VH-VL binders against Small ribosomal subunit protein mS42. Designs and how they scored, part 11

Target 1, 220 residues: Small ribosomal subunit protein mS42, of Schizosaccharomyces pombe (o74379)
Amino acid sequence: MSFQQRFARALDVGYKNFLSKDAVRNIFAYDNHLRGLVQKECKIHQTPYRVPSDLMVQSASDPARANLFNYSSQLVNHDFFFSGLISPERPSADADLGAINLKPGIDASFGSFGELKSQMVDVGNSVFGDGWLWLVYSPEKSLFSLLCTYNASNAFLWGTGFPKFRTNAIVPLLCVNLWQYAYLDDYGLNGKKMYITKWWDMINWTVVNNRFQATRIESL

## First folded at step 5 (VH-VL)

Design d4 (from s1a with heavy chain S57Y Y102K D104G; framework fv_solitomab_arm2)
Fold by ESMFold2-Fast, scan of step 5:
Structure d4 (fold): chain C 220 residues (1-220), chain A 123 residues (1-123), chain B 106 residues (1-106)
Amino acid sequence: as target 1 above (220 residues)
Amino acid sequence: DVQLVQSGAEVKKPGASVKVSCKASGYTFTSYYMHWVRQAPGQGLEWIGYINPSRGYTNYADSVKGRFTITTDKSTSTAYMELSSLRSEDTATYYCARGPRKYGFWSGYFDYWGQGTTVTVSS
Amino acid sequence: DIVLTQSPATLSLSPGERATLSCRASQSVSYMNWYQQKPGKAPKRWIYDASNRATGVPARFSGSGSGTDYSLTINSLEAEDAATYYCQQYSSYPLTFGGGTKVEIK
């Protein structure tokens, strides 16, 4: 299923109290534009068209394909961002219930979900320019932490050694899009802090919890 | 120069409450967490809680949870701990210690400590 | 909770000797500090993030380790090094300290 098909309801109605339908539509228009750029880069470099995650990994170590990497990485980041939000068609998940397996680790690493929220708001608001803020888990360290990546960079390949990431690398669990095209229309030039605060209320903790649980299965 | 200056020694009866202050200077108070660590006479160090001064978010060790409150006064750059329903096991020197800068820096734990406040709980 | 076990409980050595203090964690950690505490004084951060000396700490001190096994080494003991040394993990809350190793100079 296409990216647009998976999030068709968000395109139709937006995310109440977070992103207007016009803002979502604008982000998706940019996503479609990036997909066109990926097709052009694949032709230029004689690279077979593949899903964005495969193209991202394939181009990561090749400076000659930096554009292909940037466009593919941004598409992967879009998907990860939107798939971490509660669906307009689903009831809001209780954070305590949704994060049931994740909560002890978050409490141990940050003290509380409230402290994690505070840190994400502060760190995200402090990002200069465009980028992404991630909640990541290190199975090696048994530690949850925050990671900033800039422009189209991502947490999937960060800190693991390019071009081949390790099995026990950091695992991204959650991200927020800190590019101006994500928040400018609804929140204005000075609205990044409010945007991140509202984004927090839209987190699908069941998805985040399931991503965390998957790190345990992979080690077996 | 960074300094953390604590209030003076306290002697309390079992069941009473005690409030200890920690006045910070030489840095931006709201940029760093403030932690509390205690040490019973002749024993090791025990972490008991922290506060994020910019937001007021707190976390407390299970050993003191329900009896322990950390607060701040941003205007005076002062952190407070209050421990209620005091027991003989609460007899200890209580230290405030500066935590990491709140913007994701983990290596900053306890680079500065207060001089300690002795709290004695006796009948 | 992550339990930190320090060994030995006490080291009694002469000036010029090498001291090695051990800190073992009940599970893997990546962030470990060491503190020096003298009688009647507040602890001082001595080593941070496993291997970095704090400002003013003499070059004879070094920290090493990863995962569950960490150590503090004093290459050539001086009389001023007599103190209790505590390891502390900050990989997870609650923050925990080891029981301490007391270094005595003969």
Scores: ipSAE 0.006, ipTM 0.487, lowest interface PAE 13.3, mean pLDDT 84

Design d5 (from s1a with heavy chain S57Y D104N, light chain S91D; framework fv_solitomab_arm2)
Fold by ESMFold2-Fast, scan of step 5:
Structure d5 (fold): chain C 220 residues (1-220), chain A 123 residues (1-123), chain B 106 residues (1-106)
Amino acid sequence: as target 1 above (220 residues)
Amino acid sequence: DVQLVQSGAEVKKPGASVKVSCKASGYTFTSYYMHWVRQAPGQGLEWIGYINPSRGYTNYADSVKGRFTITTDKSTSTAYMELSSLRSEDTATYYCARGPRYYNFWSGYFDYWGQGTTVTVSS
Amino acid sequence: DIVLTQSPATLSLSPGERATLSCRASQSVSYMNWYQQKPGKAPKRWIYDASNRATGVPARFSGSGSGTDYSLTINSLEAEDAATYYCQQYDSYPLTFGGGTKVEIK
């Protein structure tokens, strides 16, 4: 199932109190444009077209394929972002079940969910230029933390170095898109705090909890 | 202006314990890890442990594990290290150093250091 | 544990000369800092995340490298650069430092 098919309802109605229908449409148009660029790069480098996550991993260590990496990484980031949101059709109760299970770890790392929210709003608002804010887990350190990546960079291949450090790799749990194309139309240039605050209410904590239980970063 | 100020020099006998303080100012104490690094006279730097002041989580190097405790007093923004069962090879200058923010521990290591506390174990 | 090997142990050069200090890791690392330490003083973070100069560090200093091989270069030595320089990885725990390179100005 294509990215657009998996999120067809969001494309049709938007996310109430978070992203307008037009904002979602613009993000999806950019996603589709990136997929065309990926196909073009695959043809140039005579490499088989594969799902974006595979292309991202395969191109990560090859400077000659920097464009293929950047485009594929951004597509993976889009998918991870939208997959972490409450569907426009789902009740809040389904999304919040995972929060109860995550509470001990979140309390241990941040003090409370309220403190995590405040930190994400403040850290995200402090990002200059385009990027992504991630909630990650380090099995080696037994610690939840926040991570900023810039432009098309991601948390899947950050830090401890997947695939080299697969057993000690960070586990990305959640991200918010801090590129201007994601928030500008609905929130304006000075609206990152409001955007992140509204995004918080849309987090699917059951998905976050399922990701926390994953033993490999490929298992999303 | 960020500053880390450590307690004064200590001279101890083998088998004794020593407690060194590191008072932080100029930033939110609970937002950053605090690490301890020691340096024997004329030798290089050795990492010996850290604490997360927000939650009290600690990690210690194998060389000191079982004899080493790091604690904090959040009300005074002070970190403490205590080393017990002192040996002559524990003679060193002990430094506190500010670690990364706990929510971004991939970078930002040791941007500020205490002035050091010399611990001499007489033999 | 990740072992960091610095070379040379001591480097004696005249003012205006170029110094290159090496730090080799026993396995690939993504994170490398450099610290300057003068006698009787605490170390001072000099280069962070391989190539970034800390605030107040003169432009004659540069860091480079990736994987297992990192270097600190001083383009034109000045008397005030006499110090011991330590590399440090924070890719994994325990955190480790190199043995240091002592830079002496003749």
Scores: ipSAE 0.000, ipTM 0.439, lowest interface PAE 15.0, mean pLDDT 84

Design d6 (from s1a with heavy chain S57Y T58D D104K, light chain Y31D; framework fv_solitomab_arm2)
Fold by ESMFold2-Fast, scan of step 5:
Structure d6 (fold): chain C 220 residues (1-220), chain A 123 residues (1-123), chain B 106 residues (1-106)
Amino acid sequence: as target 1 above (220 residues)
Amino acid sequence: DVQLVQSGAEVKKPGASVKVSCKASGYTFTSYYMHWVRQAPGQGLEWIGYINPSRGYDNYADSVKGRFTITTDKSTSTAYMELSSLRSEDTATYYCARGPRYYKFWSGYFDYWGQGTTVTVSS
Amino acid sequence: DIVLTQSPATLSLSPGERATLSCRASQSVSDMNWYQQKPGKAPKRWIYDASNRATGVPARFSGSGSGTDYSLTINSLEAEDAATYYCQQYSSYPLTFGGGTKVEIK
């Protein structure tokens, strides 16, 4: 299913109390623009079209395909951002279960979910220019932490999901899109703090927990 | 037929304020951002700010921040720029130009321009 | 801020010659427009999204490029093409323009 099809309800009605339908349409319009740019770059460099995550990995170390990396990385980040949100309908009954399962790790790393929220709001609000704020997990350290990436950069390149980049492994669990196009229409240029505060209430902790569980190396 | 029509030339003394209008027609005014771009005599183009007429949100270039304000009147589909504490380096032709409401979407940036308003700051 | 450097500053050529105007960005951009400006007139959007001709722009004009390097090509110059051409990025605020390339017909 295409990205737009998977999030068609969000495009139709927005995210209640978080992103208007116009803001969602704006982000989806940019996503579609990026997909056109990816197709163009694939043709220019005679690179077979693949899902954005594959193109991102393939282009990551190739300076001749820097544009392909930049565009595909942003598409991966969009998907990760939206897939971490609760459905545009009322919050699902299972979102709290994920939070319960993550609580011991969050408590150990940040003190509480309330402290994590406070830190994400403060850190995200301090980001200059366009970027992304991530909640990441280090299996080696058994530690949750926050990471900022800028422009087209992402947390996946240092994560266990990409074998050639596993040496200082962090695993992204959650991100919020801090590009101006994401919050400008609903919150204004000075509205990052409120945007992140509202985003917090939309987090699907079951998805976050599922991503966390996938990091467990039980066979090793 | 989309048109942006600006008010006439202004001559001001240093320290004064100037207000320029840009009347839009031929499209839904609130569906697009309105930007302002200036050009000093014989020089290049400099972006100085925008407004989102739908939400009222605005942003300004550092070179004019604190002295520059953009406003709109939705009932007349008109955008206004006001620049205060005028300096000689503010002497320029000021253009309004239409931009996309969808930030970073299609290159709707500056698909239509006003004819320009010359502002001269001299003593 | 993203700085756009255009070269050459001035290009003087005869009718029928090919002109290539360059625009280099200080960092990678995904969104680039070109504008034509004639003396005393407002700029007119000429090429959008790197390679698309605006309505009414003659087929002799083409845009290309990606990342940090973009170009505007006029395959066979005509007298009416005498103007200053500006590149403009819209990948990041503040929006920025190149310094312009003035095309003169001999």
Scores: ipSAE 0.000, ipTM 0.439, lowest interface PAE 16.6, mean pLDDT 84

Design d7 (from s1a with heavy chain N52K S57Y D104T, light chain S92E; framework fv_solitomab_arm2)
Fold by ESMFold2-Fast, scan of step 5:
Structure d7 (fold): chain C 220 residues (1-220), chain A 123 residues (1-123), chain B 106 residues (1-106)
Amino acid sequence: as target 1 above (220 residues)
Amino acid sequence: DVQLVQSGAEVKKPGASVKVSCKASGYTFTSYYMHWVRQAPGQGLEWIGYIKPSRGYTNYADSVKGRFTITTDKSTSTAYMELSSLRSEDTATYYCARGPRYYTFWSGYFDYWGQGTTVTVSS
Amino acid sequence: DIVLTQSPATLSLSPGERATLSCRASQSVSYMNWYQQKPGKAPKRWIYDASNRATGVPARFSGSGSGTDYSLTINSLEAEDAATYYCQQYSEYPLTFGGGTKVEIK
């Protein structure tokens, strides 16, 4: 299923009280543009077109393929961002049930969900230029933390480069897109704080919890 | 002094196409959405679509999808609507209207209107 | 689609009387505007964001409401107020208008 097919309803109606239909169209237009750039880079480097996550991993350590990395990484980041949102088809309060399982860890790391929200708003608002704000988990340290990545960089390849190599590895659980193309149409240059505040209300905590629980499978 | 000036009345036969212009002045054309609204004789107002001039993004009402196209010419600050495969039910006065300024999605509708263009579809 | 139902369809009153126009939405809306339209003319934005008068609108006009129920009131009707008034929501697409209330002066 293509990216557009998986999020077709968001493209059709937007996200109520968060992202207009036009803002979603801007992000999807850029996503399509990036897919064309990925195909171009694959031809230049004589590499078969693969799903973006595979291309991202394959190109991550090669400076000669920096463009391929950047474009594929941004596509992965788009998918992760939209996958963490409550579907516009079903604005469900049940999405908050996942927060119950995360509460002990969030309380230990940030003090409360309210404090996490406050820190994400403040940290995200302080990001200069374009980037991404991530909630990440370290299985070895049993610690949740916030991570900023800039431009098309991501949290998937942080530290050791792969989550399965767990020495100082971090696992991304949630992200918000802080590129201007994501928020300018609805919020303006000075609206990043409101954008993040509205984004918070759209988080699918069940998805976040499922991502968190997956980090624990190898402790069994 | 913001103005929206539309082209003159059109009389068309069923199955024809009509193209109406809306020339904007007095503001930065690419900073505001432009919408189209129609009104059948003796009837109420019906929203039929918009364009975002800076990007060319469009959205059309289901009643006109597949037959309706909105375009812009940024160099002349002009928006156009084109409606094809005309039917008698398309007989209406068509208005352009300025939508919200970008970054104010939830406010600003429709502070300025064109004078209207009467389109009559008759056989 | 959000359906807006305006009532009454026609109000016929004498100068100096109070007119109250109703607009009900089929679901909760956050943003409601009102437009005045005189015969043969384009609509004019009259009230925006439920209660704000547009520039040049006389103080006798007021808008109120929230959720599904909105109203436009003319405290003391004047001859120049004869027009059709349309409510319009912009909480979601497609944008929709009410069927209009025609205000007539006896």
Scores: ipSAE 0.000, ipTM 0.445, lowest interface PAE 16.0, mean pLDDT 85

Design d8 (from s1a with heavy chain S57W D104H, light chain S92D; framework fv_solitomab_arm2)
Fold by ESMFold2-Fast, scan of step 5:
Structure d8 (fold): chain C 220 residues (1-220), chain A 123 residues (1-123), chain B 106 residues (1-106)
Amino acid sequence: as target 1 above (220 residues)
Amino acid sequence: DVQLVQSGAEVKKPGASVKVSCKASGYTFTSYYMHWVRQAPGQGLEWIGYINPSRGWTNYADSVKGRFTITTDKSTSTAYMELSSLRSEDTATYYCARGPRYYHFWSGYFDYWGQGTTVTVSS
Amino acid sequence: DIVLTQSPATLSLSPGERATLSCRASQSVSYMNWYQQKPGKAPKRWIYDASNRATGVPARFSGSGSGTDYSLTINSLEAEDAATYYCQQYSDYPLTFGGGTKVEIK
């Protein structure tokens, strides 16, 4: 199913009290533009066209394919952002069920869900320029933490030098898009704090929990 | 509601400088690129540069680079172009045109245009 | 620089006829716009992002194309459509315009 097909309702009506349909349409227009750029970069570098996550991983260590990485990484981040939100047409009755399973870990790491929310709002509001705010989990430390990445960077690849595509070192569970194209139309230059506050109400904690439970499952 | 109003016609001698203003109203001035486009009599459109009013960052076409400066006054929502060392080839109608919001940088078009300022360079 | 070549330079047609204006880019572009300009007036945004009509543009106008080849079509030409139409790419700097196609009504 294409990206636009999976989120067709959001494109049609937006996310009530969070993102207008025009804001969603602008983000999707950019997503479509990035897909065109990915196709061009694949042709230039004789790279078979694959799903964005595979292209992002394949190009991550190759400076000659920096554009391919930048474009594909943003596509992966868009998908992760939108797939973590409650559907605008039919909000999941079980959206909050995942929060029950996450609560012990969140309490241990942040004190409470309310404190996590407060920290995400404050940390996200402090980000200069364009980027992404992530809730991540470290299985080895049994800790949840916040991570900021900038421009096209993501939380799926880590470290110094070329990552070995390791699983379970840090696992992204949730992100919010902090590029200006995501929030300026609805919230303005001084509205990032409100944007993140409204985003919090749209989180699908069942999706977050499913991602958390998958930390034991090997993936690339 | 959005309007771009330019200063009046100018007649200059070769080697002189000209400064043209473009006063914006009806929108947040610093949120959009401002471009300049010129058109020689009976000829087509030529892009000559832009400014991002929030940053002051500029980009100029090679045909005018070194002689062309775009500036803004945020307090009056006004963009200016200044072209020095004028040549007969600079005779044209100069238009300011509003570009995209700076955060919609992946695509753009000129949705509002000033009425144009005729600059004539003759001895 | 991306060079845009418009053809024909002038198109003279009768009311009710279909006009097709071509714009060819020297390399692939993603964002092609069209502007209408009448004598003594500033250009007006007419078609943006290849196929979207600007507010107030009659339904008889349509834009199409991708890559290097774009076109503006006027189905059932009317007297008020007499103007010069310029294509313009917003894919790379410097921004460039085509040479224009002048549409004249017989």
Scores: ipSAE 0.007, ipTM 0.522, lowest interface PAE 10.6, mean pLDDT 87

Design n10 (framework fv_iratumumab)
Fold by ESMFold2-Fast, scan of step 5:
Structure n10 (fold): chain C 220 residues (1-220), chain A 122 residues (1-122), chain B 107 residues (1-107)
Amino acid sequence: as target 1 above (220 residues)
Amino acid sequence: QVQLQQWGAGLLKPSETLSLTCAVYGGSFSGYYWSWIRQPPGKGLEWIGDIYHSGSTNYNPSLKSRVTISVDTSKNQFSLKLNSVTAADTAVYYCARGGYDILTGYRPFDYWGQGSLVTVSS
Amino acid sequence: DIQMTQSPTSLSASVGDRVTITCRASQGISSWLTWYQQKPEKAPKSLIYAASSLQSGVPSRFSGSGSGTDFTLTISSLQPEDFATYYCQQYNSYPLTFGQGTRLEIK
């Protein structure tokens, strides 16, 4: 299904107490615009059109394809952000059930889910300009942590500081869109803290847990 | 309109078990945390613990060894049992919607029961 | 445990007055604080959550502010029905803890 088809209900009604339908429509319009730009860049560089995640990885190390990287990375980030939210058609109780396997690790890394929320709100509110805030997991260290990326950068390519050993590799589990187009319409320039606070209530922890469990099965 | 009604226990002797039940009317029981809070005469409020509709509990560490909270989802009820009571357990006990949500950590007590006075005396 | 300390423990005021009650946390709690109103022989009623968000049905004369460790509840124009005891409560950390209360008395 297309991005818009997968999130059709959100496009129709928004996310109650979080994002208005107009804000969702604006983000989706920008997403569609970026897909057109990706197609244009693929023609320029004579690159076969592939899913955005593949294009992002293939263009990441090539300065000549910086536009293709930026556009495809932003599309990947949009998908990851919306896929982590409770659907307008789904009850919050289903999302809550997914947190059980995360609790011991979150407690060990942050002290509590409440402390994680507090840190995400404060760190996210402190981001200057446009970017993304991520909850990430290090399988090697068994540690959850927060990561900020700016503009269209992402956490999927992070963690290769010593590529020979990969001891600092991380896996993204959750992100929040901190670009102004995400929150200005509903929250204003000074409303980023409330935006992140309201976003927290919309997190689908079942999805976050499924992403976390995927890191475990790869190790086994 | 959500309404909480509570009943049980009144006069207890030291060493007995306090038992209170709270029933939820006019709203969904599922998807919420349900708490017990007490208030000794002339003093402030103390959180006892909470329970999610699945049966998962959180207890105040000061009471954890003596407290059990349980749910009956078929009746939209949750109950408090406090073992080995002493005079220090004399208080008005309230049930409420809200608690320490393990996911968010933040759920205000937005609906309260009428309160039950429990007196422990020999 | 996070200790919540309210100031003053009691105050006297007249109808129409602007009343301010403060609450201090022993550790940082971000904005995870709720204010409650309790009348004699009644259960508490939630007024404000997340330090500054007004509960549905609560009059606009009530407002909350603050973050971190210092919080304030303000009643901009006191009404007769506002004479009660007020409690703050933190939701940042387990276990949940309340302040000792501030009794608001008619002058």
Scores: ipSAE 0.000, ipTM 0.416, lowest interface PAE 15.7, mean pLDDT 83

Design n11 (from l1 with heavy chain V99G G100P Y101R S102Y S103Y S104D W105F Y106W R107S A109Y I112Y; framework fv_lacutamab)
Fold by ESMFold2-Fast, scan of step 5:
Structure n11 (fold): chain C 220 residues (1-220), chain A 123 residues (1-123), chain B 107 residues (1-107)
Amino acid sequence: as target 1 above (220 residues)
Amino acid sequence: QIQLVQSGSELKKPGASVKVSCKASGYTFTSYAMQWVRQAPGQGLEWIGWINTNTGNPKYAEDFKGRFVFSLDTSVSTAYLQISSLKAEDTAVYFCARGPRYYDFWSGYFDYWGQGTTVTVSS
Amino acid sequence: DIQMTQSPSFLSASVGDRVTITCKASQSISTYVAWYQQKPGQPPKLLIYWASTRESGVPDRFSGSGSGTDYTLTISSLQAEDVAVYYCQQYYSTPLTFGGGTKVEIK
């Protein structure tokens, strides 16, 4: 099932109080453009076209395929971002109810959901240039933390070219797109803080909770 | 302005207890772990452990388990180190330092330090 | 536990000299290294973290480098105010451990 088919309603009506339908359409047009670039890179490198997550993993750490990595990673990041939002047709679950298995760990790591929100807003607003802000979990350490990745980098490949503290893997639970193309149309050049604040209200905590319960990164 | 201010020097007899305080200001106290480091006279730096300022859960280096106890009073942004049954080898300067911020995944370097509290154990 | 071995333990150099201090970890620590300066009667001050990132406000004559098990702190042009003991620290694994220190003096 295609990315556009899975989010067809958002493409039609947007996300109330967060992203206009025009902003969503613009992001989806860019997503579609990236898919064309991935096909072009696959042909150049004589690589069979596969799902973006597979291409991302296979092209990671290979400088000759940096374009293929960047385009496929960005597509994976788009999917993860939109999959973490409430559906336009369904009300969001109460954060406490949706995050029922997350709450003890979030309270332990950040003090409260309110403090997590404040830290995500402040950290995300402080990111210079384009990137992504992630909420991640380390099963080995039983610790939740925030992670910034820049350009097309992601939390799925944490440790590939990145420092690690004796951890086998981290589990990305949630991300927000901090590229200008995500917020410029609705929030303006200086609107990142308000964008992240509005994004918080759109988080599907049931999805985040379910990702946490997996405790492993799914095969990409 | 970020600062950590520790309590004053202590002179104690062997077998006594001491409680060192470390008051934080200029940042959100519960967003950073509080680290404790010891420096014996003329010696290098030795990590004692850290405390999670959100949960109050401490972690001690193996050599410091038992007599060393970390605690918090979050209402006044203060961390404490208590040492019971003091021995002569506990004579040292004790430092608190701001530890990893929870949003950095792991950043175990110490960006701000208290001025140190000298604890002298002698008869 | 990860052991951090500093060399030399002591060095004496002239103002304007290039000074290098080495830190060797007992296993690979993947650039999880910080460097501190401690002047007499003062707490340590962070100079470098992530092996090569200079802390804000630290003079550009201080630089760090290295990977794997071998790390170096360099002072490109030693100043009188740089008289201190320098410590490396790993934060790759708990317990956190420090090097034994390098005392830097002016001739």
Scores: ipSAE 0.006, ipTM 0.443, lowest interface PAE 14.1, mean pLDDT 83

